# VHH binders against Protein EARLY STARVATION 1, chloroplastic (ESV1): the designs that were tried, part 35

Target 1, 368 residues: Protein EARLY STARVATION 1, chloroplastic (ESV1), of Arabidopsis thaliana (Mouse-ear cress) (f4i9g2)
Amino acid sequence: RSEKSEERRFDQKMSAHGAGIKTSSSAVPFASPKSRFLSKQEKFYPRCTPRLTGPQSRDTPPKRDTGIANEKDWGIDLLNENVNEAGTNEDGSSWFRESGHDLGDNGYRCRWSRMGGRSHDGSSEWTETWWEKSDWTGYKELGVEKSGKNSEGDSWWETWQEVLHQDEWSNLARIERSAQKQAKSGTENAGWYEKWWEKYDAKGWTEKGAHKYGRLNEQSWWEKWGEHYDGRGSVLKWTDKWAETELGTKWGDKWEEKFFSGIGSRQGETWHVSPNSDRWSRTWGEEHFGNGKVHKYGKSTTGESWDIVVDEETYYEAEPHYGWADVVGDSTQLLSIQPRERPPGVYPNLEFGPSPPPEPDLPPDQPQ
Short names: E, the ipSAE of ESMFold2; O, the ipSAE of ESMFold2 at other seeds; V2, 0.75 times the mean of E and O plus 0.25 times the DockQ between their complexes.

## First folded at step 14 (VHH; framework vhh_4orz_3)

Design l05 (from l01 with Y111S; at its last look DockQ between E and O 0.87; V2 from the best seeds 0.69)
Fold by ESMFold2 at other seeds, look of step 14:
Structure l05 (fold): chain B 368 residues (1-368), chain A 122 residues (1-122)
Amino acid sequence: as target 1 above (368 residues)
Amino acid sequence: EVQLVESGGGLVQAGGSLRLFCAASGFTFRNYAMAWLRQAPGKRREWVALITRGGYTDYADSVKDRFTISRDNAKNTVSLQMNSLKPEDTAIYFCAAERYGASWYPEEYDSWGQGTQVTVSS
């Protein structure tokens, strides 16, 4: 006589502390804590006298993000005129503000503004730089870099950029955003790093993702995820998270999904490794046939297993909520960057450099 | 294609100095952050120093105040001045590049070279 066990309920087996062959393990939740690194220091914003032209102090580390910013969130506003000025605030802190233009080969132009400050005793400092870049290949870039250190010994830097370029493979215009931040404590064994990106093209291709890493004392964590939309209904999403302690405990969770027209799959793994190298693992999967039936399966190292077909509707995000039309609408400063004009009567470098602007050989009418 | 070529490694006595160089080609150098990584025998690759597009620098604690990273955008080069060398600095040193930003984490660098050996004798 055949007996089937409850193959979908692995939590009950683990709560019973497993068989005597292995030690019971408890999965420690992923530590993506709100860093203590940020919680103590955000209240301090010294007030500069309004009649002075000095910038305010920026001596606190940045916060971890929940998403990548757009250009309006930064409010990048380059000065129209060159400046070079410095001063001292009433509290003894110093500041500077400067701007300029750099020119280079192949039509390269960078308009930039830079400012910074330093406390009166030199215990803190900060710098911010903003820019607009272009060249004759059609490349444009809008960006910012910030860095600083404070009297607690904390240090940080971050960058954000938004780029327009022609993809070499498809020849389609792309708008890409990317950002990186990192910060570390001067008094604790703590720090974190985040990298974000979003990429878009005019045919609906979209790629988004993040890498987030950190350490707080004896625990370290890693989180990676990505989303890819091909613009024709194909979707891939995935995540991979893990953490470890200095004592050798490690744990993680990963999954992925891929869908097209209601047909696709999901699959994943949750795992834990004890300090003596004992490994527990549970894997699972779903196959979606696009006809109201779903094949669900899985197994664990403790003997749990299941393999069934159920009636279930398929739901997934087939298109991104934020796509090409949205990024174009939110990138007007980037798109408005004016490249250098070619000098009249000067021929381009024939071996290197962009083609001249296309000569109109069509009737005066623009595709719309 | 991206190419990074390191040079300047060699054998040096403890307390001595070396300067490493990295020549970069195949990409728009000014759009990349640059770094030096190293790998000692039997150990994983570790980050040593970085320099961002804007000139911000940072160093691993083990080399801070002894090593200096710099870049020359006109020549597409990165250098690492290494002073007060110790036997534990013995490793293969790699030049690495990451587009736009920089990281303490070696896995974030898109490209690196073949490396140059630095050996520090007791």
Scores: ipSAE 0.619, ipTM 0.836, lowest interface PAE 1.8, mean pLDDT 79
Fold by ESMFold2, look of step 14:
Structure l05 (fold): chain B 368 residues (1-368), chain A 122 residues (1-122)
Amino acid sequence: as target 1 above (368 residues)
Amino acid sequence: EVQLVESGGGLVQAGGSLRLFCAASGFTFRNYAMAWLRQAPGKRREWVALITRGGYTDYADSVKDRFTISRDNAKNTVSLQMNSLKPEDTAIYFCAAERYGASWYPEEYDSWGQGTQVTVSS
């Protein structure tokens, strides 16, 4: 590859002896220790009583590895009137709820509702905000933000949104969903962060991915992955997962695949780094020619290698599991948002130039 | 064009206070979470404070109860009030933005200012 891209240097142990990396690193799996934000005992927070109080207490952190919820899972129900209420429950906890709307240029409107609560001693609290946004460009957004802390010292924050917009280049409608979640324990050295996204258009373009990071005591981990379907048969998928300890041990694996019409490649690496900075690595690849032949190759720093051509049918997921028709069916509340009515004689400044359909972005080159 | 411009840095004695400001332009500010990060000489950039679109705030343990982040959506600004400053707070402070949400992890931010120097002398 060109030197202008990131320069990659690989040291090979041409005459390496297996004494220093014998068996300890070759079987290391991806280590993504499960984050523990479940309480070690039941949480007994104050609870609101129905009919006599405002919104109920929300004192539980989000769960890890739950992806992006559907809009129905949130139960968003915005009020039609402005509200500003507050009260105190029988157990001494307090609550509030507010609602309103914001107006702006080009037909912008945001309808919102905000609510929250606090325990009687102030040791726990929560806030949740819902919104609907729109303007005259065809933009719509439905979203949630919530946050809280509890008496055990746990704290968390998350957001979720669905967005409809018209792609500037193709003029196609796009729906995007995303969520971000972050939580930490009050009793352990533990915390995690997740970012998820999904993007769709009506011609089958689909992009999905996640970043997931965390820490449990002296161990930290990182997981990233992505999927891209251009809607015309091209597929890119990739994953990069790794972990480390504070003592300097690191390990991980990564791979990617690119395919079109039965032709493409897969490649990957599994690796381990000892505390003394010795690196073990095993790389592999497959090249698929679209004629029933597959070139399989690989090598390791311990001297393994292979380079063969086999007869094998090519299999890969050519279409996304969840696509445009699915997201449209799951986004009815987003799609039902009605923009502001235009006053007579008001004409927002929009440019509607003709646009050719964009070619899909090629997956980024990821030099090894 | 996205722009983040920090100001308010300078030299201050230990125990003193300083307020940083970040002016944002070129994007819809209310749709972004904002953060302050810092980098001391020879160290990695580290997260200091964040504020979400909805006003939730979080702080690094080393600055908790001493620093306060706030935002003003009408003026497109975010600020960081720094009290009880210590020599270990000496660093270049950066304003950063991410669409929708914020993170403790610096690698999640894709928009940055040029930074402002804060020096705390003993």
Scores: ipSAE 0.638, ipTM 0.849, lowest interface PAE 1.8, mean pLDDT 79
ESMFold2 (binder alone), look of step 14: mean pLDDT 82; pTM 0.829

Design l06 (from h02 with S102V; at its last look DockQ between E and O 0.82; V2 from the best seeds 0.00; counts 0 for: pae O 3.8 > 2)
Fold by ESMFold2 at other seeds, look of step 14:
Structure l06 (fold): chain B 368 residues (1-368), chain A 122 residues (1-122)
Amino acid sequence: as target 1 above (368 residues)
Amino acid sequence: EVQLVESGGGLVQAGGSLRLFCAASGFTFRNYAMAWLRQAPGKRREWVALITRGGYTDYADSVKDRFTISRDNAKNTVSLQMNSLKPEDTAIYFCAAERYGVSWYPEEYDYWGQGTQVTVSS
C-alpha cells in the first residue's frame, strides 16, 4: 500500500525484516511522512524565505491516525499446547518453535508462543513472540514482539500490545494500545524509532500520540504529536517537528489547538537556524470566539506582522474519529481472554464474552 | 515507590572486566524493557545496551562484542557484563526502564537509577 511504499527511508539492503519466512512484508519499517521530505534540505528552504506574506490561514495538523494496527492485523494466534521443537530447513537454516505458560500471584497467567530462525552460518536471525496475560483484577493483555538481524548487521525490533485495565483515578475500564518500531543499519549511521499509543475509556476520554525519531548520517529529525479528548467537549491537539544537521543547521514546525464548544485557539511557528546562529521564525495564531468572528495574528523576524478579525466559521474535530465503541469492536480477542479459575467462594469475574451484535459497549467488568 | 539501584562499579585496569547490576522495585519488572546508558565527563548521555521484555538485546557499536546485557525476571535485576574495558569506557553508568518498548533515545525512558561510576585506568 501507499503508506508502506512511500514512507520507507532505507534501501532494501539496509531495511530490516521483522517477520520470518512467512511475512517479510509486515516487517518492513515505515517512516513518518515529514521525515521523507527532511532528507532533502532543499525542500526546507522555501518555507524559510522572507517572502512569506501577511494574514494567513493556520497550518492544519497531520492526520490523527496513530498507525497502530488492531489485534487482527498482527495475526495473534496462541498455541494451546506445550511445544518445544526445532529443526533444519532444506537450505541449511534452522528454526525453533516453543510455547508455555507462566503463573503468578493474584491469578496471574501468561500464555505465550515463540518461534524463530537462524541462517546456516548464523549471520542472520529472527524471533517472534506472542502472549496473552490476565489476572484476577480484570487485567488483560495481548501482545507481540518481533525482532531480527541480517548478515550486514542491520537490526530491527517491533512490538504491539493491547491492554484492558481499570484506571485507578476514574475507576473506569480502559483499553490502551501501544506499538513501537526500531531499526538501524549495520553499515552506515542510519536508524529510526517510532512509538505510538492510544488510550480510551467508556466515558469518551481519549489520548493518542506518537514520537518518531531518526538519523541518516549527518541529519537527525524528531516528530512528536498528541491529541486529547476529555469526553466532555474539550479538545487539545499539537505537533512539534524539527530536524538538524551536524553543521548546526536546524529547522522545524510546531502548532497546537485547544477548543471547547466552538471557542478556542490555534497557534504555531515555523523556524530555521543557520549554522552561524541566525534565527528566522514566523508565528501565527487564531482566537475563535464562537460567534463567527476569528482573530488572526502573526509575525516574523523579518518584520512581517498582521492582526485582523475576520468572518469565518469555526471548524475543529470536536469528537475523535475513533473512540470507545470502535476500540471495543476491534478488541474481541482481548476482551474474551478467560482468567484462571478462582478458588471456591469467589464470585465469577464476568468477563466480556463473545456475542453477535448488538453487544454491550460496557461489559460487566467495567463498573462505570 | 519506583527504584532502580545500580551496583558493581569501580576502578579497573584497561583490559579488565566488571559486572554491573541493577535492582528494580516498585513496578512490574517483567513488563518493562531495560537499558544501560552512560555519561562520560563532558559528554552527552549515550545508550550502551538494551534488553526487551522478550529478551531481544542490542548494543552500541562502541561496546559490541565486549558487553553483554541480561535480565533475571525472578530477581527483578538487569546486569551488564563488561569485558575488555578501555579508558574511553570511563563513565557513570545508568540503568533505565521503559514500559513495553525499547529505545536508544534517553528521553523515552520512564525510570532511571542514580548511576554507578566505572573508571578504567591506564
Scores: ipSAE 0.364, ipTM 0.714, lowest interface PAE 3.8, mean pLDDT 75
Fold by ESMFold2, look of step 14:
Structure l06 (fold): chain B 368 residues (1-368), chain A 122 residues (1-122)
Amino acid sequence: as target 1 above (368 residues)
Amino acid sequence: EVQLVESGGGLVQAGGSLRLFCAASGFTFRNYAMAWLRQAPGKRREWVALITRGGYTDYADSVKDRFTISRDNAKNTVSLQMNSLKPEDTAIYFCAAERYGVSWYPEEYDYWGQGTQVTVSS
């Protein structure tokens, strides 16, 4: 329904297609709680400060995300003129705002804005940078980078970008989003890292996923998942989650599914390793033959097993819910970036070339 | 062909200094974050220093205030100045690159160099 339900839809899609997924992983909970309510309140306004004062301080770490933001969530608004302003507040803290542009080879242009602040004694500081990039290959990029540290010793860094480029294999336009955040505590052994991505091309190729890692004192965790549609009927989805303690306890679960034209498989594993290195494991699988029969099997290290064929219709999501038309509609600022004007007499590459034969939709060597 | 080529390693006595360089080719360098990681014998590869596309830097606690990472987008290079070297710094040092972002986690890097040996005696 709404833009903010993308993470919820991804969780729903994975759960709805995992017919062989075991019950919840509640036996040993992870130490990484997230608050999805706070992510909706983080809105960036590049020029929200009063005209006569500097930008307000941003000396606290960012929150973990529930999904990748789109360009409207950031509200990037670059200045038209070069700015170089700085000042000192009554408490002795300093601030600055600046803007500029960089030029380079092949029509490269980066328009950017930066702002930041620093406490009187330098123990706290932060910066934010926004940009628009383009060149004569048709590349465009919209992005942001933030970083900072505070007097408690916390430090953080994050970036988000949205790019348009031509894929070398297919010559198709691609739109990609990616985001990374990381933060660490200055007072305890705690930190986290998140990476999100979404990639789309005009023929229906879609790749999405996330990596989410962290540590709190003696416990560390890793969560990865991915979703791939080749635009020709093949679907791959997977999840791999695990955690460990410093004393040697480890646990996790993983699963994947692959389908094409009603034929495919699902499989997974839940596992646990005790501090003395004893390993328990339970695996399961489903083979879908496309004829109303499904082979279901599994086993555990404690001796449980099953191996049966049942009558069951195959269900899976054959097409993504959010694709090229959607991302083009949600990327208007990116697509509106104007490249540098070419010097007089410079002609676009291959725009007036002969009519080549139809290109393949996707390269056959796509990595997984 | 993507290449990351490290140089500047060698043997040095404790308290000495070395400067490592990494020359990058085969990709648009300004679009990548860069890092140095190291691997001592029998140990896992660990990050040492990172530098983002925007110039933000961070360091492992064990090398903070002794090592400095920098990059030169015009020359497609990243460097690591290592001062006050200790025997515990002995390792193979690797240059690594990740598109758009940077991580403390080695598994996030797309491209790696072959490494250069740094040996700190005593």
Scores: ipSAE 0.599, ipTM 0.832, lowest interface PAE 1.9, mean pLDDT 79
ESMFold2 (binder alone), look of step 14: mean pLDDT 85; pTM 0.868

## First folded at step 15 (VHH; framework vhh_4orz_3)

Design m01 (from h02 with D61E; at its last look DockQ between E and O 0.73; V2 from the best seeds 0.67)
Fold by ESMFold2 at other seeds, look of step 15:
Structure m01 (fold): chain B 368 residues (1-368), chain A 122 residues (1-122)
Amino acid sequence: as target 1 above (368 residues)
Amino acid sequence: EVQLVESGGGLVQAGGSLRLFCAASGFTFRNYAMAWLRQAPGKRREWVALITRGGYTDYAESVKDRFTISRDNAKNTVSLQMNSLKPEDTAIYFCAAERYGSSWYPEEYDYWGQGTQVTVSS
């Protein structure tokens, strides 16, 4: 399949990622199948009063591989009063909209709005709930949950949330964003699941990652990745993904890097298993000493190997592309959530670090 | 200090019913989705039912319309009503929790109980 000599550059190490390896057997590399759920749409048009528009239908499955939406993309707009409305559209479909609030200990308050609809025959339906939560510890949460099914039997569920809280040890403000989505087919043995998270604190700590899984009949795929920045120059990034084809071929690719101050390592593996259980793999690594020397090494089951030291400058991303200042600027609605009025006294503030919070109205935890 | 403690398992004849309970402590229960999973002898653990923070429920096809999951946030409990039981429902049943949302994949749950045995005789 290949008799060419091994390459010794960072650019050549990129060829160890992502692609399947073809062999003299009939094995075929597997790619993640596309979800059929992303191409379907169903619409319902609410009707209640001439001047008041009921909720617009939200009966389409979530899309794959979209990451975590910004708060403004959801259009969350909670009502100030409790309502309970319902109606029927001209096509016989129904809708409802309601809102309310829940109270609890330590100043806990949840303001919420719920809406949904059903087709005329009940074969299609959707529900979406929005909320704002707060308490006297400085906790705030903005969130969404939605679910639905269509007349073809497909069903889905997802949630999204932004959370502000105090780091337990440092008393620093933390913002976390996360989403989970899953959908399944009514007509095939098919479904997918995704979990995404992003975590930030005021000192520059950042963690991001995803778990993405799926199945279409005999095809399956798994993908996990993570990024971690400690806010002081330490970086860890990694991926691990693999798939299995209908023909029984399995393949995978994983790598990681860890760096601080020009010192660190990169390493990875690409592997392939044929239907008759023959395994091929190729591993590689780089050790960076912070002095212009890089140790590069690797081997494969076909007999390739290398182990050399070269003169090469170290490059890596030392800071997150999207960090604390960005998420604070993008979380205006979360930060503007008003907690319950607190009894008289001096209350603690969250520490937002060197970057100022957005200009939203701050919680009234402190006397002014 | 997180604990999930299952109860309510036992021996039942085919066609019978059981109700499982799971008591939770050591975390803010209303912020978690809850699920039941099961493991038969010699088999992999499989997802049975889930209930989200907002009350959305979903079930494995093999138990749909026979099992009902519910939660009580005031008591920090989740339950599984199992009706029309079949011998293939014999397994250890586990309660599990995942923050914010839930999944079909056992690897995604944050917390697990020790399990309760359910045995369905012919």
Scores: ipSAE 0.667, ipTM 0.855, lowest interface PAE 1.6, mean pLDDT 80
Fold by ESMFold2, look of step 15:
Structure m01 (fold): chain B 368 residues (1-368), chain A 122 residues (1-122)
Amino acid sequence: as target 1 above (368 residues)
Amino acid sequence: EVQLVESGGGLVQAGGSLRLFCAASGFTFRNYAMAWLRQAPGKRREWVALITRGGYTDYAESVKDRFTISRDNAKNTVSLQMNSLKPEDTAIYFCAAERYGSSWYPEEYDYWGQGTQVTVSS
């Protein structure tokens, strides 16, 4: 059974016990303030009427993610022919759709489609651009960029891309996904930003992470986390979350773990700063020796302290839940991108020594 | 050898205009979103404007309708046209780059220029 990109396990702390006596302390999960950034969207779009031949209106900001999308979640379907058309819908809104191919050196080809719309009074508009890129080094890229605004003043922008290339450092095939989203409200002092990435190579190296930031009126929050698997049994995972208010209250939670073959450490801090700058802090740690013994320790600024060795099984995940075999299976559109045919006698741009793929041209806004 | 080099800063009277330029080298410019940020004396660095790979632009509310960001992928440059300048626009202006996407948050940018001073007299 195929699995989608693994999300960080923020709730891993809910099972932790920090006290060294029979009174257990639970981990305090970090809870980001929820954005109220959600526009109403009409759900019932009828099938095409005689005048609705163009793309449907898109006037709703994107939602925050729980993981990075794969290519099937986007449903990318580029137009096969050069298109440059525009029209007007029954409600007076305008639309356009266009497509093209850009060619360049070393077999570069970008096949792209762009579409968009605008309300009759111009208060709402949206744009989507989709592309497939390749060259003769084996580089391939599949991607999308979307943006828009609505009559309530909300605005948004997002991009997603999936890339195949030979990694400069490892000389291995590498598949990378990355995405960014941001949106802001027209009616509140509110906005949010997300960045996600996943990187995989053929020998099991994996890097994943996210940055998730936001603001709602006088509250702001930041969430960062990462996971790194070296493909040989070494794992690093970490989080760093914090929030603040305009009054000067700040609080946060961070932790890190490093393991190899059940031997390693885990440590963290939960902290709070009052508006008058008084700081409370609780730190904790676990040292896992791989022999059935775990050293657990911690302390707080209010005098809580523990330092004990217990007999406890160590759970250790040497491999990611979602790795190279999974991403290859979920990247069939990327992998099926057809490079340009080589004319007779034309050689690829392969240099002796390191030869990273050149970056492709960006999708154009409009074709010539 | 990544370089972002700003130019075009200087002293102008309130209500005047300036155009900043940023020349980029040492990376594949077309794969980066570009931005301008600024830092006024005694204040934190703040985002001013961004332009994505696909040409989407966004502006801080304090400069909307007065500033225009643009890019030239053939010359590897990004520019910021600043009109109707106010004394509060006085700051060091930085060109910055982020791979694939862009952000209102300064900590997300991969590359930075050295900055160019803009001073708006009252």
Scores: ipSAE 0.624, ipTM 0.837, lowest interface PAE 1.7, mean pLDDT 78
ESMFold2 (binder alone), look of step 15: mean pLDDT 85; pTM 0.865

